# Designs tried in a protein design chat: VH-VL binders against Vacuolar sorting protein 39 (VPS39). Part 28

Target 1, 267 residues: Vacuolar sorting protein 39 (VPS39), of Arabidopsis thaliana (Mouse-ear cress) (q8l5y0r16to282)
Amino acid sequence: PARIDAVESYGSKLFAGCYDGSLRIYSPPESSASDPSELHQETYVLEKTVAGFSKKPIVAMEVLASRELLLSLSESIAFHGLPNLETVAVITKAKGANAYSWDDRRGFLCFSRQKRVCVFKHDGGGGFVEVRDYGVPDTVKSISWCGENICLGIKKEYVILNTANGTLSEVFPSGRVAPPLVISLPSGELILGKENIGVFVDQNGKLLQTERICWSEAPTSIVIQNPYAIALLPRRVEVRLLRSPYPLIQTIVLQNIRRLVKSNNAV
Below, E stands for the ipSAE of ESMFold2; O stands for the ipSAE of OpenDDE; V2 stands for 0.75 times the mean of E and O plus 0.25 times the DockQ between their complexes.

## First folded at step 11 (VH-VL; framework fv_benmelstobart)

Design k2 (from g7 with heavy chain Y100F S103L; at its last look DockQ between E and O 0.63; V2 from the best seeds 0.00; counts 0 for: pae E 4.0 > 2)
Fold by ESMFold2, look of step 11:
Structure k2 (fold): chain C 267 residues (1-267), chain A 122 residues (1-122), chain B 107 residues (1-107)
Amino acid sequence: as target 1 above (267 residues)
Amino acid sequence: QITLKESGPTLVKPTQTLTLTCTVSGFSLSSYYVHWIRQPPGKALEWLGVIWSGGSTRYNAAFMSRLTITKDNSKNQVVLTMNNMDPVDTATYYCARDYFDWLGTYYYFDYWGQGTLVTVSS
Amino acid sequence: DIQMTQSPSSLSASVGDRVTITCKASQDISNYVAWYQQKPGKAPKLLIYDASNLETGVPDRFSGSGYGTDFTFTISSLQPEDIATYFCQQYDNLPLTFGQGTKLEIK
């Protein structure tokens, strides 16, 4: 069977994006009750395989439930209607994109490719319109919306890109070992990684508080699922409460884990 | 008052294992990194390694095969262990606190211990 | 590993003189340089970080400059208490590395 690189949930179904470019859809059995506790224990069965969903491996997916869309990142960024998975838009300019951030409130997509950051807006119909294209001094390693601006991890630094004029303002350096990692909070504030330490900043890159979230190792990714922060570390997953002093709630020891996926009915 | 103090043997024979303890006060090991640095007589400082606030370590590759840094946050102690000591390892050994401000760590040192001279000879 | 080449290795100057010490990095390290003062028998003391920022409590006769590979440390008017060895340190990448030091003496 094909290697699975991305997963997402939609209603009671699970979507799995595969290395061969197929999308697999899993459902609970028809006789299954809709009890939430029973559903998270049920063995999902393969309902359908959409062969040729993408020509390249599906690297990331995100369900945009408020818009009935699935965002997929493979060779490029594409949007698919739900539930039927018909392709609604392909962002041709996103070929080779390595990271993206979606602002659901405004319907804005930003992504990084090589030394460029591009912004697209959902036009209210089925399409997307390019709004801006910015040059940056090096390859973007991490990207996230911060208000109407964009926070970037570039080289060993954090910067904020002013979307109105394209200027970059420095925030502070990242770690010397771990690459930069930018994580949005639901409040619109940010966590910026510096080795194993997460620093909280406001939308202008100013310190929000003096307390830091401290992981046992430098995370490769962090997923925010209030009230928790879930960090993928080299050999384990740590779950911490997003309240000072950010106590460790759970540790899951894992081997060769690749990705964290945010999903409904998971926690 | 922030202090670091190195303690342990001042004389070690070749091939023996050196164990030094850095006792800290005035800050939490759960919040700060601590480094070990040495200075051979008349020579430049050499960085040995660091233990992060979360407990993970990074070592200078030149010493990695025989170097271990551990800590006990509740005892305010960071311990350096170096195996297979040689006369070239004669040096003053320091522990030092990584700089820490509102923006995190920067891998330079705002507080140092007094240092302890360790002589390796027969 | 990033080498930090410091010059001169020793320096003799009179009280009131302007003293300049240089460090050259083997690769671009942006401004990630610190300067330390080490008096005989004592631990190093941080004077300057990020190439040009004075550490709190350090007299303003001390200064630093540079970006990329070439860095300078200056004492604008040498005082008797400034007898020490001075070191640069890079922190752009691990392992952290130091200059070999400049021994400063008063004539």
Scores: ipSAE 0.389, ipTM 0.727, lowest interface PAE 4.0, mean pLDDT 85
Fold by OpenDDE, look of step 11:
Structure k2 (fold): chain C 267 residues (1-267), chain A 122 residues (1-122), chain B 107 residues (1-107)
Amino acid sequence: as target 1 above (267 residues)
Amino acid sequence: QITLKESGPTLVKPTQTLTLTCTVSGFSLSSYYVHWIRQPPGKALEWLGVIWSGGSTRYNAAFMSRLTITKDNSKNQVVLTMNNMDPVDTATYYCARDYFDWLGTYYYFDYWGQGTLVTVSS
Amino acid sequence: DIQMTQSPSSLSASVGDRVTITCKASQDISNYVAWYQQKPGKAPKLLIYDASNLETGVPDRFSGSGYGTDFTFTISSLQPEDIATYFCQQYDNLPLTFGQGTKLEIK
């Protein structure tokens, strides 16, 4: 079986983007779909494989439910119709993009390519229009919308890009061990990672709280499922309450965990 | 008052395992990173590894295969274990606290133990 | 690993003299450099962080400068109590590394 490099959830189904460019779709047993309130040990089965979904490895995917689109990051950024998975659009300027962030509220896509940050807007008809193109001082490692602005991890520093005027404002240095990690919160706030510490900031990069969320290890990814923050650590998943003082709720030891994805009331 | 103090054997035979304990006071290990650094006589300082406040560790690759750092927050102790000691490992061993502020750790050291000289000899 | 090449290895100066020590990094490490003072039989003491920031309680005769690869540590007016070995340290990336040290003596 091909290596899975990306995972996303669409309804009850799981999408697996593979290294060979194929997309595998997994479905739960029929009995598990009836009561979301019950905890079930589910065995997903392969429903469909879409060969040649991408020419290059699929690095990331995101379901845009409100628009019935699947966003894929590979050689470029592409949009596919759901559920048929036909290619609707390809952002040619995103060739070589390494990170992206989708603003579902406004229908904006931002992505980074080397020392450039580009913004595209969904035109409502299946197309996208370029809106902004910004130069930044260094290669972007992480990117996320934060209100109308964009939070960037550049080299070993977090900065806020003002989309209105293109100016950058420094937030603080990121950690030395782990790459920058920017997590958007439903409240509009951000969690910025520094080793095993998460710092809370607003859309302007201002520190909002004096508390920190501290993980046992530096997480590689964090999923927010209110009221919990769920972090993927090297050998386990750590669940913490997203309320001060952010106590540890649960540790789940799992082997060979590589991806964490939110699905309805599950992760 | 913030203090760190190294304790353990000062003489180790070749191939034996070194175990050092760093006892801290004036701060909580649950909030600070603690590093181990050694210094051979008359030589430069060498970083060995760090244990994070959450218990995670990072090691110098040169020692990763034979070095382990653990801690007990309740006892205010950090323990360094180094296997297969050799005369070349003769050095003063220090534990040091990582500088810490609201933004976290910075990987330079504001407080040090006095150090303990460990001699590896037959 | 990032190498920190420190110079000179030893230095002798008179009381009141300006003393300068340099450290060169093998790659760009921004301003992630600390300087320590180590007296005989003692642990290192932090003097400078972020290349140019003076640690609390440290006399202002100590200073640091530099960005990128070249860093300088300075004692504006050497005092008898400054007899020690001085080390630079980078914290741009793991493993953390130190300069070879500069042994400072008074004539």
Scores: ipSAE 0.047, ipTM 0.613, lowest interface PAE 3.6, mean pLDDT 90
ESMFold2 (binder alone), look of step 11: mean pLDDT 92; pTM 0.926

Design k3 (from g7 with heavy chain Y100F; at its last look DockQ between E and O 0.01; V2 from the best seeds 0.00; counts 0 for: pae O 6.3 > 2, placed apart)
Fold by OpenDDE, look of step 11:
Structure k3 (fold): chain C 267 residues (1-267), chain A 122 residues (1-122), chain B 107 residues (1-107)
Amino acid sequence: as target 1 above (267 residues)
Amino acid sequence: QITLKESGPTLVKPTQTLTLTCTVSGFSLSSYYVHWIRQPPGKALEWLGVIWSGGSTRYNAAFMSRLTITKDNSKNQVVLTMNNMDPVDTATYYCARDYFDWSGTYYYFDYWGQGTLVTVSS
Amino acid sequence: DIQMTQSPSSLSASVGDRVTITCKASQDISNYVAWYQQKPGKAPKLLIYDASNLETGVPDRFSGSGYGTDFTFTISSLQPEDIATYFCQQYDNLPLTFGQGTKLEIK
């Protein structure tokens, strides 16, 4: 069986991007049309395998529901039509990109490749236009929109890239234990990870709160499902209330979990 | 047919400003990037700068203080202005189109102007 | 800036010969390399892009290879019309930079 490296949800379906470049589509059983208020264990069934979806391993995927597009990160960044999955566009300059962030409101894509940050705009007709190209002093490890600016993890620090003038502003060091983690909040704020701590900052990198969200361990990923923040820890999922003092709500011990995906009102 | 053509003075005095115009046809400047590249006689090519389809510009840092690139999409013209010219700036100046397709752009050049030799001399 | 070191600076070969030009980047630039042919008094002409892709309309005797820092341009069988100067170019990062060029002559 192929290793799954990326997961995304589209409606009731689950997309699994595999190391061999295939895309596996899973569907819930037909009987799963149950009351959304009830908790059910659902066994998803493999519906379809699209072989050769990508020539390289699929690293990440994101469903852009408002545009009926699936974004995939592999050798490059590609956009596929939903539900047919035909390739609509490939961002050629994104070849070798290691990270990206999509701004659905404005239709902007930013991605990093080595020491460059590029911004493309969706033209609404299936095409993309390059609108920005920034050089940065070090290899970008993480990237996220923060308002009109871009938050970057460079080396072992967080910086804000001002998209208007290309200037970088230092926020704080990301720490040495875990890679930088940038989480976008619906409010436009960001949670920046430092070890097991999440720090709240605005689009300019200013600290917004004196209080911090503290996890039991350094999370590898965080999903926001208001009013909760759900963190994937090495051997468990930790759910905390996204309100001060950010109390622990639930711990779910799960083995061999590698991805968290938000789907409708579920994770 | 896609064409680019450089026009302007072929002789400039030291300290004067060079103004070159690149007139394009067969494509829209609103859709393509246009670069300026120069080549001193018998020497290598040197990238000067680019103007994007949206009007944004990027310059070689070596020339940023002296170089300005503008365009008028309606006239199909890109203009290069370089201040404080020196004999060392003697070169053939080219405008070139950036490769572009439905999927995006690359910073290599599929179409070139014929180039115009600019001599800086007293 | 990324330096593209091109070798040799000049080359003389006979018709039918295999010709090889090399370009070395000062850092890893993946496959973001283009090759141009420039005939005397003319603008450069794109021959190869992405290190190994042949531009439309270019004869298949031209080829390119390489990834990372070392790149090679090859003419499998030199023709009289191939007399020109050849340049490599990187487009991995700004500023864009070119090799010094290789002047190719026929013996």
Scores: ipSAE 0.016, ipTM 0.550, lowest interface PAE 6.3, mean pLDDT 90
Fold by ESMFold2, look of step 11:
Structure k3 (fold): chain C 267 residues (1-267), chain A 122 residues (1-122), chain B 107 residues (1-107)
Amino acid sequence: as target 1 above (267 residues)
Amino acid sequence: QITLKESGPTLVKPTQTLTLTCTVSGFSLSSYYVHWIRQPPGKALEWLGVIWSGGSTRYNAAFMSRLTITKDNSKNQVVLTMNNMDPVDTATYYCARDYFDWSGTYYYFDYWGQGTLVTVSS
Amino acid sequence: DIQMTQSPSSLSASVGDRVTITCKASQDISNYVAWYQQKPGKAPKLLIYDASNLETGVPDRFSGSGYGTDFTFTISSLQPEDIATYFCQQYDNLPLTFGQGTKLEIK
């Protein structure tokens, strides 16, 4: 019955970030010794509710499995140890942040707030250290690492922020209707949204390939789960194969999904 | 080689529904947007709406309540349906192809159909 | 809705003359303007996009300029075949909107 704004998986468990600021943890039934050959729709059971996990709605979460951390975005950005969910760090400068991107290889976090982009580095323990702070000309609507640099969707444009010197290089315009959407691929390359079209570019913002991924509507979110791209559309989810010509594999009609969350167990 | 052609009735009575078909050749409807635009006699062009390559539509709010654009990619056809026609809807109706370029913007037209005059009168 | 105000509404000029037509947008539309030529009874033909870029196959006597709200279309040396109505179109936002047109005639 609680409105869920963010979902993430860790092992066999599901974490649900709720509108009231609570975190709910779901697990499969403990005695799930079922016949493997039978069709069995297992219902995840609520294991624990952490009331007051955040003062504001939890709007995004990400499991950082290599570091045993959970990243949460609500009023600010916070990191929690797994599996016990002890708070390890709160990035106080990220109050009011609207978007973030995590570079797992380097342990770097970037986030945007108003007209600023900030970079923090995980120090290998429980702390994070501010590395850089950049001014940008307008509110960032989408953000993602591209190599050591950062791709930003600002107004109706895509730009690349050079993290060494803070300069912005233009890439190309986004759509006229849909806001910019930047999605990183496991390869480090990007998909940039133009209305319902996803354009593939390299880390410098140059066209990677001529084929495009074409959704039925402009996605609000895309999750990459090889070999699939999973897009959240206004009233459904589309799953497409990440290989030209990007055929539609599945459509799921949904009522109130706000965000997609990557699962370590793809369907 | 790229062509668009409008077909359908040229005379419609008030209150009736207009259905026009745009048949395209030389490009794929799965890759390009197609728009409907009309031109009343002696007046400026009016944009009616667009159907995106993925099938979603956007309509001019002035016509949204009575306008539907659909397509069939395999038949190379884009269909305009406009309900409750009125004599003021008398115009030449065009379909047009949206420009396609990864680095540019959409929403200007590199190819147009010849147009079809639709007269609304009793 | 973004209004495109075009002037003049009609123009009479001699072969070889320089012809200038303007469009003014009701708000900043960057350079997202196209210019079309429409012969009587025919569909429009794209001449210029992004305010200043010539479409492939269009003679170089046609040109465009402008940024923001004020845009200019120019024919450097009018030819007999240039008799037509010319109009601008903005594509910064939906709905797409067009200028009323400039009817160009030869004296």
Scores: ipSAE 0.529, ipTM 0.783, lowest interface PAE 2.6, mean pLDDT 86
ESMFold2 (binder alone), look of step 11: mean pLDDT 91; pTM 0.930

Design k4 (from g7 with heavy chain S53T; at its last look DockQ between E and O 0.01; V2 from the best seeds 0.00; counts 0 for: pae O 3.6 > 2, placed apart)
Fold by OpenDDE, look of step 11:
Structure k4 (fold): chain C 267 residues (1-267), chain A 122 residues (1-122), chain B 107 residues (1-107)
Amino acid sequence: as target 1 above (267 residues)
Amino acid sequence: QITLKESGPTLVKPTQTLTLTCTVSGFSLSSYYVHWIRQPPGKALEWLGVIWTGGSTRYNAAFMSRLTITKDNSKNQVVLTMNNMDPVDTATYYCARDYYDWSGTYYYFDYWGQGTLVTVSS
Amino acid sequence: DIQMTQSPSSLSASVGDRVTITCKASQDISNYVAWYQQKPGKAPKLLIYDASNLETGVPDRFSGSGYGTDFTFTISSLQPEDIATYFCQQYDNLPLTFGQGTKLEIK
């Protein structure tokens, strides 16, 4: 089977974006699909393969449940209808995009392309309208909405992009060990990664807490499943309580983990 | 040459269990889904269920309580078991291969068995 | 379940006639529709998939169209060998469902 580069959850199903541009859909056993609240050891099976879903490798996906859309990042950013997976829109300007953030409440998409940050708005139908285009000083490695502004991990630092005037304000350096990592919290706050430490900031980049969430290693990704923060480390997953003093709850040693996805109170 | 062939009893008494076997050739059950579909005389086709390559199944809810589909990849056989048969279940039963090509896997059928007429009668 | 309402239930036409059969889905099913030909005593034969794609080996007098809820199957010039019952099928969601069928006869 083709290498899986992206994964997402839709209901009880799992979507796997593959390097060959195909989308694989996995489904749980029928008996378990009816009660997602129960803990089961489930064997997911391939339900369907959609070849040619993308011409290029699928590197990221996100289900926009409120809009019945699947966002895919590949050659560009595309939106597909759920559950049929027909292409609804392609953001041509997102060709070469490397990161994106979706604001579900407002229906805004921001993405980075080289030293540019673009903002598009969902028009309520099947289309998107460009609303902003900003230049930034370096390549964006991480991006997230923070209120009406956008938090960027640029090179080795975090900055806030003011969407109203396009100005950048520096937050702090991201460190040398790991690339910038920006994680949105349900509360509207952000976690900014600095090596093995997560720092809590508001939409303006202001530090909110004196306490830090500390991982055993620098995480490559973090998934928030309240009340837990789940971090992907090189050889394991760490689960910490998202409450001071952010104690370690569980360590899961797994080999060759590449992606974490939140799904039905599971990861 | 790709073939599917249904085999089993052609006469079943009410309340008895029907067991049909679909024997396939020309392809592997590890690579293709196999469906069961029936057709009452002079009526429309009814999808019963599917067995995936991994052995998992999905059933039409109308038959879920009575229907079981299993397979043995090594024997190239898919087996349908339907309990508590009734005269209303009289139909030609087909096994069919799920279509697969360069575009992927889809739930329409490119190859069918010839079907076997099962009559439920006392 | 997705209902496929097929019409007409029966049709009689002359050789050379244009024949049209329709299927209406109870909900939007994109282009996930197949059409089958079933001759008496035989299994269905796939003619059209994805609403409009002709299966390999099928004569080009057969065609399909539609997207969403309304689908059409057409025989551009009816031939004697086309006497059969035709079915539409949706494969958007399980359970898979078929139209009621259209019995086609030649006058």
Scores: ipSAE 0.027, ipTM 0.589, lowest interface PAE 3.6, mean pLDDT 91
Fold by ESMFold2, look of step 11:
Structure k4 (fold): chain C 267 residues (1-267), chain A 122 residues (1-122), chain B 107 residues (1-107)
Amino acid sequence: as target 1 above (267 residues)
Amino acid sequence: QITLKESGPTLVKPTQTLTLTCTVSGFSLSSYYVHWIRQPPGKALEWLGVIWTGGSTRYNAAFMSRLTITKDNSKNQVVLTMNNMDPVDTATYYCARDYYDWSGTYYYFDYWGQGTLVTVSS
Amino acid sequence: DIQMTQSPSSLSASVGDRVTITCKASQDISNYVAWYQQKPGKAPKLLIYDASNLETGVPDRFSGSGYGTDFTFTISSLQPEDIATYFCQQYDNLPLTFGQGTKLEIK
């Protein structure tokens, strides 16, 4: 059974990118929509597995719904058509990248590899043009646009990279156990991870609110689909409302799904 | 007032299981991590483990095989269970509240319980 | 595991004396050090965090400094109520580890 390292949503479905390079698609139970008020106790069901989606582990994903594309990070950064998942573009300069962020408003892609952060812009002709390349003090663990600047998780710290001048500004330390995790909200604000806790900050890294979102375990990734936050945890996916007190709406237990698949495969 | 109080048996026999309860007041277990730490007589403090706000735990590898920390947020209780006690486990056991600051680092303690001495002997 | 080596193990000083206690970490832990006071039969009390920041309500005679591996805790003018064991703790990485303590006595 495959370890899930990346999650995205597309309509009512959840996409899970796996360590073995497969892509798994989960949907709500067939009868679950009949009573939305009672749906919160139902788990999402595995609908489909795309084996061999990538030769290397899928590290990160993003659904670009307005463009009908899935952006994936594995060996490099690639774009895939939805719903059929055919590859339509590969950003060859991003080979070896470990993290990326897409700014849909401006058509900007940033990614990190080694101790570098690179910025590309969509050129209008179906490709991307390199705009900037910055040196950073260490390997970037998490990256996200924040306005026109870039928030980075490096080692156990959060910093903001000013794209105009390349200056790094400190925000605050991350957790000691879980690596830094930077998540952009549709409003342009951020959730910064500190172990299992998400702290809300504005585009300048200043505290936005005192309430925080609390997961049962430290997330590997979080996908925002308003009004929901969807977190990938080691053995489950949790869905919470993005409104204080951030109640848990649904849990999808991945181990139970894998156990069911083993039983069917043992036939 | 913020308080933590350890309760449970003060004497256990070798091989028995120790269960200690930390009862907290003045703060919510949904907002703060709680740790268990022990101090053998005349020796340095030893960190045993932590339970996070969401219920996930992290344990010191030296004790991981026999240590369980659980909590009940509605009862304001954090429970330490330690199997297969040995005389070397004789110590004062503390629970402690993790320091909370959105702009700082976790894993140092602003409030401690008074501690409870647990003696392991025949 | 990160070891915290504290010295001295004990000391005696007079009221009004300047007291200095050191901790050395077995690896670079930046400034992630806390200092605690523990009076006999009592729980530890946090005095200093992030190597040099004074916890709220702690008298100004207590201070801390250091970065990397070498850390110093100072009482600028010892008071009678400062009789206690003092120890450091690192929180750069799990497991959390503590210095063995310095027992402070007044002559």
Scores: ipSAE 0.581, ipTM 0.814, lowest interface PAE 2.1, mean pLDDT 85
ESMFold2 (binder alone), look of step 11: mean pLDDT 91; pTM 0.931

